# Designs tried in a protein design chat: VHH binders against Ubiquinone biosynthesis protein COQ4 homolog, mitochondrial (COQ4). Part 4

Target 1, 235 residues: Ubiquinone biosynthesis protein COQ4 homolog, mitochondrial (COQ4), of Homo sapiens (Human) (q9y3a0)
Amino acid sequence: SDGAGPLYSHHLPTSPLQKGLLAAGSAAMALYNPYRHDMVAVLGETTGHRTLKVLRDQMRRDPEGAQILQERPRISTSTLDLGKLQSLPEGSLGREYLRFLDVNRVSPDTRAPTRFVDDEELAYVIQRYREVHDMLHTLLGMPTNILGEIVVKWFEAVQTGLPMCILGAFFGPIRLGAQSLQVLVSELIPWAVQNGRRAPCVLNLYYERRWEQSLRALREELGITAPPMHVQGLA

## First folded at step 1 (VHH)

Design b20 (framework vhh_7b2m_4)
Fold by ESMFold2-Fast, scan of step 1:
Order: sequence, then C-alpha cells, then structure tokens
Structure b20 (fold): chain B 235 residues (1-235), chain A 121 residues (1-121)
Amino acid sequence: as target 1 above (235 residues)
Amino acid sequence: EVQLVESGGGLVQAGGSLRLSCAASGSTFSIYAVGWYRQAPGKQRVVVASITSGGSTKYSNSVKGRFTISRDNAKNTVYLQMNSLKPEDTAVYYCAAEYDILTGYSEFDYWGQGTQVTVSS
C-alpha cells in the first residue's frame, strides 16, 4: 500500500539522531550567517519540541491564543491583502509592517516551510513564530541588520525560551564590532530583556485583527517602550 | 546611524532669500520626519518648519507664508526655502530627523551641526 501521506505539507520524517545532526549543522550555519532564514528554521524545528509544547499549551489557555490555534491564520503574500494594507493610515500596524518589509527588503515569504516537526499543531506554532518575527521587528523598531537581529533574538529568547532564539542571542554578538557590542551590552540587551518580560506572549496576539490599529497604541498596550537609540545602518 | 549635514547658510540683506539643504547619509531617509530648528544667541532652539515621512508640513507662525519645507527622498535631502528674510530670522539653523513611523519618540532625534544665517537690516 502507498502508506499514509505526510502529517502536513512539506513534512519530512526524521529520527532523533537525524534531528541531532540537523541541529548541529543548522546551528553552525545560523551562527555564521543569521540572515540564513532556512538554517535558522531547521535549528528551531530540531531543538525546540519541549518548548513548543509549552508555548502551545500557553496558547490553549489564552482565549485569543486558542482562537489562533483553531483558525490557523497565516502571514504570507497569498494571505495578505497588500492593497488594503497599503491604503491604511501611516502609523497603523499594517502600513508600518509593509514599510518594514520595503525598507529592509524582505518578503513575508522569506520563511522556509516547516519540515522536521512531527506534530501538526506544534508545526503550526513554530511556523506562526516565524511569521510573526517580522512583526516583532516592527513592534520593537529594529532593522534586520546583525545588531537589530540580535536585539530581537534577546526579546524572543526571554518571551519564548526557544533554543534557536537563546543561541542567536548568546552567540550572535561575536559577529559585532567593538562599538556595536558595547551599545548592545550596555543599552540594548537590558531594554530587550525588560520589554520581553513585560509584554504578554507575542504568539497570543491576533495580528491579522489589528492591521488598522495604531502601532504606537499597540506598543503601549503591550508595554513595549521606545529603543534607547536608533540602530538602522549599524553593523 | 544617520548623519545630517546642513548647507546653504550665509549673509543676506533684509527682504532677501536663502535655500538651506539638509543632506542625510546612513539609513533610509523616507521613514523619518525632518524638522528645521533655529537658535539665536541666548535663546532656546525652536522649531520653524517640519515635514513628516508622508509629506505633511507644519510651520511656526513667525515663518508661515515666507518659508517652505520640502523633501526629495530619492536624494535623501530636505530643503528649507526662506523668502522675505527679516533681521529676526538671524540664527544658527539645524535640521533634525526623528524616527517617526515606528517609534515617534524624540529621543531618536539626529541633529546636524548647524548652518549660520545672518540677515542684516
């Protein structure tokens, strides 16, 4: 017989040993180049299963999070009404998200599909995390340069406890010059940690229902404060 | 990092005109609100004109109808056209950029070094 199809689109069954090898390889690549979204994705999938269960259970206990798990909204070019978002006022979440994508030259579709998670609901949770990562850049006012990515990883590590985020936060700084490392340690890490602890779980926010809301007002609701400096263009 | 450089200041007689330029380097300029400020000797810096990322303009009452602020995002430059200059317009003029789209907080203001405008009576 043909056997059962995959648990979800693009699922690849792997053994624990194979997951260990994928984790080691993707960790090395992600450390070398954090812009490699595909390698970052593999690292997250192969190392995060216990943490993903905790995050899923947290979402199940939250009314908005439970609705997200039920409805499984996606953020991609195929699901976004780009024309509608572009028509929104400046300063709205949706308009500023599009501006973030344009300024940083990224697409909603830059995320690799989930492949190495053996549970369909956990596969959605990690995919949701990846899709909202660009929202976190928008909420935190961080660019996609290496310094900005490290700051977002510190926020995400505090928020989620995902091993990929912890590794990115701890080892990403080795790629920085002395000036950027100094401002990261003295100003940006304390800021990111404070906001990560203060904000409710970002996976429980139904972003697709907040496109029209003021980004400033949303940040106030979440307890996210302005960064201590603008990091656009810093290496 | 955003660096701002002002140019176009100088000495002019009352009734004359000057055009100031504020050239930005570093990050993408289109996301910033930009303001022109001035500081006369012994006085606090005050805003004279501002332009948002979307192109909306504001002017202080003292310069309304005489000054025009404009921007060219392709060239990362903001201009201040000053017409019908008066001796009381004498000041050092500064441009400042504010990260207004994502943050909207004044602590992100980047300032140029200033350019001197002197209007003789």
Scores: ipSAE 0.000, ipTM 0.120, lowest interface PAE 16.9, mean pLDDT 76

Design j01 (framework vhh_5j56_2)
Fold by ESMFold2-Fast, scan of step 1:
Structure j01 (fold): chain B 235 residues (1-235), chain A 129 residues (1-129)
Amino acid sequence: as target 1 above (235 residues)
Amino acid sequence: QVQLVESGGGLVQPGGSLRLSCVASGFTFSSLDYYAIGWFRQAPGKEREGLSSISSGSGGSTSYSDSVKGRFTISRDNAKNTVYLQMNSLKPEDTAVYYCAADFSGYLPSLDYSEYDYWGQGTQVTVSS
């Protein structure tokens, strides 16, 4: 798009007006169905530029985060050694991440590719965030049902400030029944906000170097506490 | 709305046995990947002591304090959503209020009461002649 060819694989250059239109359209779709990862991805790319710069700068200031930006590790089926993860001890990050993927029938490759970010490093940051999202379900002990996704979005909104996470957190609850909504507001949002404030930036954690670490020990290191209730049975 | 309800306490003579039950509600053992259920006790004027715990998983890993090892046995019935503590060869020193507690932050059994966020109201066990 700058005369030197494509900035990265799948990059699609867009004007500020085009970004505004994509943001409006993807926001409407994401509010209707928060599970539309493709629309959530477009919303994040078109509205998050300032926030992505802040996140990138936070990563640059952290020794581990700076290393992640330097090496640009990816979480995908082509980069994961699934056999190695399956052989890890019960309760390790890698084993429990693999269990999360299997139980929820999710693949690391189901995430939409980054297309609408005009800076290569910021495109990596948003892609890293998307790949880390499934790790956050594992770390927070949240299922992929509507209530669990909303709780994770509150944590992510506090952690990242990304507009898509803020919108998902505030408007996602529209899909909940009255009892789940009551539980969300009275117990789960305070818990998610507290953990989001306490935990270091989740983008600064080099997950690929922690596959063997006990998930319990990692949660303690990050200051993540037990959920105030069992979410899987509520939504 | 996690609740733990203890039952089975009472008065027993030294050398006797009791079986404590902890019924969990608000979650099911079969649907959670991470939890530990622990038994703790507290006698008047003493600190809360961890006795035994059982972790998530089909078999569940167990842990026991040295003071009860060989005398107490923890077990789980997933169908009844209940954890049991079988107490044998009871001594006067076992007199205390017994508490059931749940931890959802890990999969390993722990005897550290500070790691448990959800607590039952307790059941009194008195061992005397």
Scores: ipSAE 0.000, ipTM 0.121, lowest interface PAE 16.9, mean pLDDT 79

Design j02 (framework vhh_5j56_2)
Fold by ESMFold2-Fast, scan of step 1:
Structure j02 (fold): chain B 235 residues (1-235), chain A 128 residues (1-128)
Amino acid sequence: as target 1 above (235 residues)
Amino acid sequence: QVQLVESGGGLVQPGGSLRLSCVASGFTFSSLDYYAIGWFRQAPGKEREGLSSISSGSGGSTSYSDSVKGRFTISRDNAKNTVYLQMNSLKPEDTAVYYCAAGLYTDFGSETYEYDYWGQGTQVTVSS
């Protein structure tokens, strides 16, 4: 009992061999059922170490990203002041984020905790990425239907290079009908890739300090363009 | 029609154990379907508290609230279409009505889901 405490809540220490086995098993399960969100999370945690370091280093070089790493804000039901966000002007980031949550009936909470990342700061980075995912739907104007989620995964894959995002981008389309698949390949993937390359790293945005900013002004600041079609109507 | 039926509640002394069962009808547990089953409890005059969840797939991802971690274990039996909550080292503070709830994942790659289907609850009382 002279040892250090756990690195973070829910941390499960694993050897390189154990991580290899978890990665292989979670990849096989994700391929078998690409909608297994828990297996996608395990795959991300066990294969993303190098990429998470790159993302963390990018955050350290950005003034806003560095503040995020220092202060470690969380986006969850316990940390959000929903009443304050609801009082913000129509079209502000905070108001539109609440609209997104309400319309799509989703919670800002992450169901599966981070478990298999052996560095406390990198564990925060992957947790931040998971919490920011819903914000990306708001920024990109994408619904949570299968088509919208795949578009966001293409943006995320280009932005982060995380193996889980790459796998989601490439294997997600298996569940699409022919009409949606054609639109995805011809219009939406090029749009998502272009915006992902143009935008600064979305992990560098201190969303909790930008709730009052108009979503239009934020999109202009990030170089995010309007979708080539109204994906909300294509569900 | 989706229904969930809880059972296994009752009176137990501090330090005792109970196993709650949640039997689903109207859908089957399958590794090809995406869903989550959660256990919740509510004591009189208090807010409903989330305790544990298990997600779809043959391995199943599990989560636990800090108040029950290490004492409660969630599991499933796909052949019996049942989810269990094994409760060990019970305390008087665990006295509540326990509910199981089922939710479907709303989108690919998301860790979020909402619980659309709720059982009627089963009473657990921990006292001397």
Scores: ipSAE 0.000, ipTM 0.096, lowest interface PAE 18.4, mean pLDDT 77

Design j03 (framework vhh_5j56_2)
Fold by ESMFold2-Fast, scan of step 1:
Order: C-alpha cells, then sequence, then structure tokens
Structure j03 (fold): chain B 235 residues (1-235), chain A 129 residues (1-129)
C-alpha cells in the first residue's frame, strides 16, 4: 500500500542468528548431498553476502554487466524460446546449451528460488549465478556427474570467491574414486584454475544476446581452452 | 555392430600430403552419436600412438598429439558418416599403418587404447623419396 511491499518474490526476512543457523544447517546438508539444490542455494545466500556485493560492484563497472543488472534477464523455461534454440546452427551456444540440458537431463528450472538475501539487487546477482551455472557446464564442456560438478566448482571458486563454490571445490573430491581423483588433481584442477583466472567474470556475459554465437568462437573470446579430456562417464 | 573402414593411404614424397578417410557404420553422426573417432598409427617395432580424435556429435570437440599438431587436421562429414585426417608436410618418420578407432563418446580423449571397442583394418602410409 504505502511502499510496504516485499523486496522480491519469495523473500523471507531473517535475523543474523537465523542466517547463522541456516548457513550451518545448509553447509552440512550440501556436503552430505551436493545434488540437493535447495540446500546449496540456502548456503550460497546466507554465507555469500560480502562476496555478492563485490560481484555486484564488478558488474556495475562493466558495460555488459551494468546492462544485465538493469534489464535483469532470466534463464528459465518461461523465458527461453526452445524452438528458436533448436533452429540455431550446430555448435552455437544456444544449440549446445539445449544439447547439454537434454544429455544431462537438466531443466533450467531445477535451481531453487532466492529466499534469504535481504537486498533485491544482490538477490538477483545470486539468482543470475545459479542460472548461469548450467551455461558454465556448456562453456567448459563438463557433464553434471560428480567429477564434472567439482571441476565447474573450481572454476567458479576462482571466478567468484563465493564460499559455497570454495567449499564445493575443496570438499567435493572426497566423493571421488582414486582414478577420478588422480585425473582431477593432475589435469582438471590446473585447467579449471587457469581458465578461471584468464576468463572475464562470467556474470558479465549477456548469454541471451549470444545464442547464435559459435561456442568455439565464444570460448576463444573468453580465453577458455577445450577440456584436456572428455569427463562424461568418469566419476 | 560398429565397423570402421579406412582408405586414402599410399606412397608420398617428403613434404607431400595425404587425406585419410574413415567410413563408420553401425551408428550415425548426429546430435546423439554414441561414439567418438580417433586416429592412431603404428610403425614396425614401435608402440601404437594416438594422433587425433573428433567427437561425432554436435559438440565437435577435436584433439591432437604434439607430434602432429599444426600438420594434421581432423574433420567429419555427417552426411557421409565419415571422418577425415588431412596430413600435410609429411616426414619419413610419419611412415606407419594408420588406424581409425571408435570409443564411447563418454571416454573421448582417453589415452587408454583398451577403451577403444572398434578398430579398422588399417591403411599403410609410406613417406619416402
Amino acid sequence: as target 1 above (235 residues)
Amino acid sequence: QVQLVESGGGLVQPGGSLRLSCVASGFTFSDYSSYAIGWFRQAPGKEREGLSSISTSGYGSTSYSDSVKGRFTISRDNAKNTVYLQMNSLKPEDTAVYYCAAVSEYLFGTSDLSAYDYWGQGTQVTVSS
């Protein structure tokens, strides 16, 4: 009525104590089951406040990032034109993103909504990060198996510094067998770290304006090299 | 059942070029292709070495060994279900039997030859004056 509306859809106001309890509980649950998307989301929202401000400020200083913050594009089933993506050339970002979703049986709507961030703009930044995560799998050529998720988390940890990404990168490998752990440490972590350092901030990329761009050309523009091996089927 | 048939081998002078073809049957090059194709060679008295590989899906990933990077180019023709290896600036040390092999798409880029389930018969390449 008098300027008393919610900050955004699904916002739940929380005290510092409540945030501490949610962070502790969600960290324990995310380490137990990293495929529990709701717990991963809560951990990211409750522990990342200072890092989210840094990412938001970085976006404000970048011309493309500033447009993203202004226009607030969303990647979801309701915003994607699947027919248009299917009609794009083989090897384009949009066509390869669609292939990634199909091969890995992932929906763009899989990620939990933002609930526990008290700043509307920061809430958008963390939601954007979640929606962009699937684009990073496409960009890096990583599947959604445990090894692929850990590789993407190392890239994200280097890129964003989000506490959830750092925890996933360092503790995720506990779930791997000896062969996958050897490959991860010797080949994939160095590759992910190198790409994370070389690439511009992935939150500053307006993916919705690049659906027609060749994935190869986009990787070259971002300084991302092809994976040293195909990790699909490795666990 | 997957079968691979190589062609295009022969005698060539140092500095010359050859294009090898590998025709695949038993699966189709499509967005959901089950196999990647690799090229290997084996000279007498030496171990079989990997040279290059290509995904036969829309992802289009390629890889090259250091010994051939910049000289050899791998490509595919989906309509012909064929993978090509264009070999330029050939040297006497490139003399070998060249094989194409199929590996599960999930293991693309593996250095483990035992992961390759299907092999062609091989085609002889001789680089000699």
Scores: ipSAE 0.000, ipTM 0.113, lowest interface PAE 18.0, mean pLDDT 79

Design j04 (framework vhh_5j56_2)
Fold by ESMFold2-Fast, scan of step 1:
Structure j04 (fold): chain B 235 residues (1-235), chain A 126 residues (1-126)
Amino acid sequence: as target 1 above (235 residues)
Amino acid sequence: QVQLVESGGGLVQPGGSLRLSCVASGFTFSDYSSYAIGWFRQAPGKEREGLSSISTSGYGSTSYSDSVKGRFTISRDNAKNTVYLQMNSLKPEDTAVYYCAADTLYSFPGSEYDYWGQGTQVTVSS
């Protein structure tokens, strides 16, 4: 204990032993059920500290990333102007993000709060990563079925190096049927890795200032290519 | 199944204009269409070049390559299920086979598209 007040809302100070125990328990639970967002969140927070520092430092060196760290934008129902996004042209980032949420029945607000990161700025970085995850589905053209989630995790693992993303990428395929596993290994992993290596760090993209941009033009700017096949219905 | 048929190519003098048409079948242009249509060209001995694209959903977001921006205009007619490429101020360097392509996911010029037309020849010479 240091006797200081909380670093941020919901912060829970933990010892190295407590962090190790939380990491082991949350890893086991996340592997058992990857859709338990609470356990995936705990795993990310307890295992990612060194990688989060690397990501934060990369953001500091990028002009747009540094602005994101300074301004701390959030993606939630309270910060999104849904009426404005709905009024944007079809094919814009904002309109397609809204469509992704509607089609997949996902809310920006369904995520567990950050609790186990002992640095306020790093807590923001992992929170930003979580909020950006749905945007990556939109950028990559991936649905929220098991196959689509695994493809996004391979992209995220290459992009961020977060232990949670690496674990999800390598062990997620265990839940796939033979056809989906074959397509994943032969086509989708190479595609995800290639795009993850080519694209700039996705945490450096100020999405809230690009709502009006054509999704196609944004993909071209980032070097993201179309998926080699439709993942809808393959999971 | 999705099919694309190009028309409107031909011989034109430098400084002239042509309008290419791409008739799509197998899907309907609507606010909820998942298809985008792009125009590409390829001249002998050169790589295929992406020129312009338009979404077939909503109002139709458009994009243009730098080589044609300001000279070419892409548009669509939902009632005719057709995409047009209006080409103005044509130059000899614009001589190529022009292709229409459709993609079921939003992508950009020069990437892999799912469906391709057979092409229409455009020749710019005096």
Scores: ipSAE 0.000, ipTM 0.142, lowest interface PAE 12.3, mean pLDDT 79

Design j05 (framework vhh_5j56_2)
Fold by ESMFold2-Fast, scan of step 1:
Structure j05 (fold): chain B 235 residues (1-235), chain A 129 residues (1-129)
Amino acid sequence: as target 1 above (235 residues)
Amino acid sequence: QVQLVESGGGLVQPGGSLRLSCVASGFTFDYLSSYAIGWFRQAPGKEREGLSSISGSDYGSTSYSDSVKGRFTISRDNAKNTVYLQMNSLKPEDTAVYYCAASPEEYLRFLTSGDYDYWGQGTQVTVSS
């Protein structure tokens, strides 16, 4: 037991006024450039407290979600057996996740550490959300181009209600050209919203116990359907 | 392990038809977790040419190069885990080794060889009298 130590690694205590200022600044920066993951992280931590409680409570009510909160698995280079994932069958969740990371040149370790959440369990919940974001690209078949990121944000906004996801979903489209915007509004947002409503909470998936599961079978279990069009060529 | 095996090549007369088959193993052709499949060809001393692709989606669409559009048709038989290339009105210029290629990007429809990760061994098609 530690009496005056930090709640968790990298925790930075802040006042409500400081959180308000961080939220305003990070929101402005994230709207300008949604690929600034550090600013998106600060926005999520400073605005999401009530929503994180709701998400945590949903996880507590789900048998798999409760197990995740109890065991607190992490998705990072230090916790992933990349060699084992690479040896899994083509089409398995683990193999396709690894392929997504390689193709998009992203690492599980590139996520900013949690700093501004004053509750240890809620800090885990938001960190878990960040770590599973790449899994959502894999599940939804979305690339990391700007159109694909916006589609994923609409799914996440419906799924989580996190302010950062809502802001990203509604203001991200400002960066799209007219043709991509038309496709987004007419085809992709309805598809993302329907999948977000149909799928169980993605935070309740114990991904580390499903690495060898067929991605096809997992999508079917979650009610996730194929995208209505090829997004890679549109952004 | 992903493998692609082509068959159906051979000698055919100008104006004739052939149907090439590409049998995939190590993954399934299913709209929820399919691979994009492309057909390519290469004649001796020439660059590899993309001919046709079919997306991994059940709502998927096909793409064709201008050199074969209207003459070649790509299709899938999901029950047999097979992709076909129906070649009609064959010309001597169609003589080449034909390759089947797969990309894990389900909606990829490019005719660029660099976009495909898995390749079959090829099957020879010769169009002559």
Scores: ipSAE 0.000, ipTM 0.110, lowest interface PAE 18.1, mean pLDDT 76

Design j06 (framework vhh_5j56_2)
Fold by ESMFold2-Fast, scan of step 1:
Structure j06 (fold): chain B 235 residues (1-235), chain A 126 residues (1-126)
Amino acid sequence: as target 1 above (235 residues)
Amino acid sequence: QVQLVESGGGLVQPGGSLRLSCVASGFTFDYLSSYAIGWFRQAPGKEREGLSSISGSDYGSTSYSDSVKGRFTISRDNAKNTVYLQMNSLKPEDTAVYYCAAEGSYWLSTDSYDYWGQGTQVTVSS
C-alpha cells in the first residue's frame, strides 16, 4: 500500500511516543471524569496492545469467540433492528439494553471511534469491548454513577486485564465519599471480583443472538449474581 | 448563563425548504460525549414531538422520526458550535414551533434533555 487510505475508517497512525502522551493525558482525564467515553477509548487503545492481543488469541480459541472475530458483528444504530428490539418483552436482553441506553442518555454510536490501534483485528477487539461495556452495566445491574462505574471497572479488570480498567478500578475510588468507599471495599469489590472470575469471557458472548433471552436467564447462565445492595443513589 | 438559540424559521410554501440552526452560548456542545442534541416541534394543542437527534464524535449517529424520515436531515458544525436541521418537501402539517435541545437521549425522550431553546416558528402555507 502506498500510504493510500487508512487501515480502517478512523485510523490515525501514531508513534510510540505519541501513544505514550495520549495514554498519560487520557488516563488523567478518565480518572477526573469517567463519563468521558472518548478518553476511556483513547486510554484503552494506547495502553492495551499486549492485553488486546491476549484477548484476541483467547477469542480465536473459543468456538463462539472465533465466530465473533470471523463475522465481526457490530452493536450500532445502523446494525441494530431497533423496531424488533423495542417490540421484545420487558426483561429481555434487547429491551433492557435499550432502556439502559435511554435512562443513561447514551446511544451505541456516541463513543469515540477506534483511532490509535494499528492492527485491524485488534481494532475490532477494542471496539467490541467498547460496545459490550454498556451490556456489562445491564448484566451487572450497575448505574452509570461514579460508584457503579467503579464496580464495573473492577469486573472488567478481572475479566480483561486491560490497563484502563485496572487504573479505573484502583484510582476511581479516590472520588468517593467515606460511606460509599466503605460499601465499595467491603461488599461491591468482592462481588465484582467473584462475578468476573465466575463468568465466561464476556467478549465471547454473541449478544446479537441473545436479544430475546430473558436478562435473568442470561445472568443465571453466566453465573452473575444480584448486587449485594442497591447502588443507585449511593454516590 | 447557558442558552440554546434557534434561527432560520419563517413562512414557506408547501414543497419548500428551510434550514434551522441551533447555536449554544455559555457552554460548548461536547461532540466527544455520549449525550445527544435533538430537534423537537410542538403544534398548538398537540404534544411535543421528537424529530431527529445527533450524537457522537465526528460522524455523529443520527435518528429520525417516521414523520420526517427522508425529508429532514440533521447535521453539525463543531467549529461553529452549531447543529442544523435541513427541512425539505415541507407540508402544512409541519407547521409548529421548532425546539433545539441538548444533553439528552439519542432516543428523543423529552424528559432526558437538560437544555432547551425558546423555539423558532415554522409556518407552511400558501
Scores: ipSAE 0.000, ipTM 0.150, lowest interface PAE 15.4, mean pLDDT 77

Design j07 (framework vhh_5j56_2)
Fold by ESMFold2-Fast, scan of step 1:
Structure j07 (fold): chain B 235 residues (1-235), chain A 128 residues (1-128)
Amino acid sequence: as target 1 above (235 residues)
Amino acid sequence: QVQLVESGGGLVQPGGSLRLSCVASGFTFSSLDYYAIGWFRQAPGKEREGLSSISSGSGGSTSYSDSVKGRFTISRDNAKNTVYLQMNSLKPEDTAVYYCAADSYVTLFGEKYTTDYWGQGTQVTVSS
């Protein structure tokens, strides 16, 4: 930095050595306690640099992705018109997104601001990924139990190649009981990988322009198939 | 409607023990809901502090603040939809209103705010 102030409101500049230390520490802490949202954010920001560049470049080549990078839409409590989404037909993306938030008691807001990404556009890309994560649960029909989260992480790992998603996909299963581990390995990982490979990059989807679209029609457009089994009730 | 009800508070002498209970309604303490349940306290003129939490997942991961580690134990009974806090070796400094709170987690590597549900609180007084 040449003294112009932060690149964005919560930016903290760090050297490559400092990023390496933060990545090692946050990875160890996130694996020890995966519910540490702050460590997950640091891990994503400090390890994702090369992958974020690839994702940003892919978005630049896509017509919708380029528009998203230009307009920088946000998904948060302050930007969502919850009343309008609630008035949409049942089965629409917006109505089903609200249903997902309500039944899982989840806020659209992220816990920690982006801090350790030294490029403003890449900082937007990782923030966009964080904000659309709930949309992936909605698109894939996955609950927020441990099995459902691991399935979403396998899809995200295949789609994005982000190190945090790869770590979550490979080490998350250690927390599962035998029954859930069996169905994960035999049915759900193959399904998640197939859909992740088939679907276009989910960061290129302009969700804010598709609230009224049928979720069924959107899944068909993206090539996302129904889960091979119901994940509700499994852990 | 999510509701949490605490019980088990009271007056005890230093070195005594109490077990607090938190009963939930409107949701279940199961891996499906993936809720973490925690105990917090607030002493007069102090900020609310987190003491302990237990996750809803299989095996239930637990955590404790340094001020209570080794003295307090959190546990749950999913069949009774209840979380307990066993408090041993109580000190006058433990005098506070104790609150139960429920929080949901989006992801195994979650980074989203969750909706917090709070109980009414139960008074614990440690005095001779």
Scores: ipSAE 0.007, ipTM 0.317, lowest interface PAE 8.7, mean pLDDT 77

Design j08 (framework vhh_5j56_2)
Fold by ESMFold2-Fast, scan of step 1:
Order: C-alpha cells, then sequence, then structure tokens
Structure j08 (fold): chain B 235 residues (1-235), chain A 129 residues (1-129)
C-alpha cells in the first residue's frame, strides 16, 4: 500500500522489478492464448512506457489527437448509443461496428481497466488504444479468430511500435495451421504492413464523431484497402 | 484461389444488345472485399483496352472508358457473386474477345491490364450482319 491513494480508478503502483515480472508472465500467457485480453493488456502497460510517450507526443502534435487527449472520449456501453448506431445506414462505421460486436460476441466493456501505468495521460493513451482495437477490426475487416487477431497485430505493430503488438505479430503465428500460415505470410502480412504504413496514426481519429460516415469513405480517407480475402473460415 | 468465368458472348446485329456475365469464385462480394472487377476487350491485331470497372465492396462504385460511356452499363449481383456488362447500341467496332479481370484494390479506377492479377478465359462478341 502506498498510502497516497491511486492516481486514477483501478491504478496499482508497481516497481520496475514487479513490472518486469508482470511483463514476463503476460508475454508467456499471450503467446499461449492470444485471446486473453487481460494478459495482453498487462503486457502493454508494463513494457510500453517509452513507446506510449512517443504516441502521446505524436497525438499532441496532431490537431484532432490533441483534442482527443483534452476531452478523453471513451468507447464503452455507458458512452455508446446502441439504438442510434442500429438506426444508421448499412455500411456506416457505427452500423458496421455494431455488427462486428454482435457477430464476434464482444462487448465494448470486455477490455480490462488500465492498472500498471503510473502516468495518468499515458494511462489514457493505452486505454484509448484498447478501445480503438475493436474499431481496427471493423476498419480492416478482420474477425476475432487467431488469424484475424494476428493480422490486426501486424497493422498495430507498424502503426504504434508497442512491444505487445510486435510480440503478438511475431509469435501469434505459432498457433496457426499450415494453410492459414501460408495465407498470412504470402498475402495478409504484406497487406497489413502496407496499410499500417499508409494510414495516419489511428489514435488521432475521433471515431465518436464519425459514426454516420460510410466505412468505405473512411477507409479511403485513411488509405486502408479492404482485405484481399475473407479470413473467418481460415483459423 | 480467385477464378473468373465469362459467359453471354455471341453474334449480334449492329444496333443490338448483349449482356455478359462474370462469375467470381474464391472470394465473396461484401463490405470487406478488396477486389475490383474490370471488363477488357481485345480485337485481333490491337492492344487490350479497359472498358469498365466496379468495386465488389460497399457502394459498388463504377468507372467507364470514353469509348463505351453511355452505351455500356456495369452492375453486380452480390447474392450470385456475379458482375454484368450490359452492352447497348452495339457497333461492328465492338467486335472483340471480352475478358473480366480482378485486382486487389478498393479503388475502382480503370488501370492497365498489367495491374490486374486474375483473368477469365474470355468470351467472343461478334457484331455483324
Amino acid sequence: as target 1 above (235 residues)
Amino acid sequence: QVQLVESGGGLVQPGGSLRLSCVASGFTFSDYSSYAIGWFRQAPGKEREGLSSISTSGYGSTSYSDSVKGRFTISRDNAKNTVYLQMNSLKPEDTAVYYCAAKYDSLEFLSTPGDYDYWGQGTQVTVSS
């Protein structure tokens, strides 16, 4: 107990040694089961401090990113108007995000809270990354199966440089069968890397102001091409 | 593997109409598709020319070359995974082998034949009396 109280809700102060042990344990668990979002979250928090500072500084330099850091918007069940999203045209970002949640049986609230980042602004940046991750599945047209998660991790690794994304991208493929691995290496990694290089930083997009925008128009604005194949049946 | 199969070619008189079909396999038409399908033609002794293209994703955006704009219409049927080329007011100069082709891209711009990754076998269209 530090006696000073937490910096934010759910914050747990940790020493460098404790952060190292959490990172090692989380890396082992993430390699074993990439679907363990809580372990992936702990890995991101404990290993990414320098990279989070770079991402925060990049957001500060972008007009929309700076506004996001000031206003601290959240994507959660309490902040989303699901009825409004359901009423939007088919193909809009909001309608397709809702479809993604329903098809993959995920909730905006599934993500673990930020616990091990000692800086409040950096804690927001990593939390924003987690909430935006589901938007990236929608933007990239990737399901939440192992192959889809690996493809998204390659995009995220190129975009953010976060150690958790790099580890997920390189070690996630260990769990794939031969057919999925061939498709991943020959088509999906080149596609994900090219999109990650072309797209502006995804943390700088104010998604909550884009619900009505067509997914196709948003992809064109970001320089993201639709996926070269349907991934759902491959992993 | 992506495969494209054309059908609907044949002999037609000048001023007549013909509809070509291109059945795509190996991917499905959806908001997550990154394929554009284009129609090309090649007459004997001439270069292969682009006629029209359509996105297989989202809104199905279309493009047309000046030589066929207003006479030819491209469309798609998502349930049948098929692209159509409706050809009206046919001229003897439209006589050629017609190909459908697919490329990785969310852009529907007609580009050179070299930009397309997958090609059908072609279907002959002859406009003659």
Scores: ipSAE 0.000, ipTM 0.123, lowest interface PAE 16.1, mean pLDDT 77

Design j09 (framework vhh_5j56_2)
Fold by ESMFold2-Fast, scan of step 1:
Structure j09 (fold): chain B 235 residues (1-235), chain A 128 residues (1-128)
Amino acid sequence: as target 1 above (235 residues)
Amino acid sequence: QVQLVESGGGLVQPGGSLRLSCVASGFTFDYLSSYAIGWFRQAPGKEREGLSSISGSDYGSTSYSDSVKGRFTISRDNAKNTVYLQMNSLKPEDTAVYYCAATDLYSGFYESHEYDYWGQGTQVTVSS
């Protein structure tokens, strides 16, 4: 019966008050140190419940999204054929994703496990979002530095409406220097917002079936444009 | 808006060395590290040949064609928005107009049609 085990691996049931305390504490910690992936994960799980239901319902209404929810593909070291992806043509989604991971020293396994979502399907949705985040850097051509992460968060905020993405988009810029802030406000936020509005929901893309697709062709299919160029004089 | 300017070409004898520079304006490697710079050459009556590429500031990956691997080295100075091509052990067959080009892909050695921005070129002549 109900005593047979948890809803999913690592699930920790919490009350609304406990979720509120976890949200406040993890938000403060994530603002202090955005590289605490565990705290960013807790913030997303404790503040995103209603938005996750909306995202799950959008996936159910999309043919490809519904298939993702049914099959529950995972992007991890255990599920990726790294040798096969490395053999793909330069410029393919799979090859560029591997290049992104290797150059940035990021593993598909660096994401914290889901703990504080009380619905098994919604737990999968937020886990999928986390695994897809690295794909968004590849699709948008954004680095993993603070500026690049903020640009991706603006795209994600527009796409998903997740509270953690909105908080990251609006408060992340406090960490930037004047030149980065100028580029962000004048060029990169408008670009990220336009692409976020134009592109279909990125959770509905079955990435594992598109590894061979040209990144340029995929961007065109999704309506994602190249990053804008910042005008500079010769020094 | 986006501009690439090559310099450093000239006449050199076989076995000599040259360093080409490509100064980028209209974008920065620091903020848009997704941009890659490639070096290409074109000799009279031949198709444009890809030689080497380097990704932006945070990606750092380099690629070389078999014809120049071990002889040419690509490098970058992000503070100067400049990419260099160090050419060693030059041969008469290396005589061509050398171009730098930029693409919005992370990294990789792509065909010329995959690059969106091009410089005007600099002549390299290897002759005794």
Scores: ipSAE 0.000, ipTM 0.216, lowest interface PAE 13.0, mean pLDDT 76

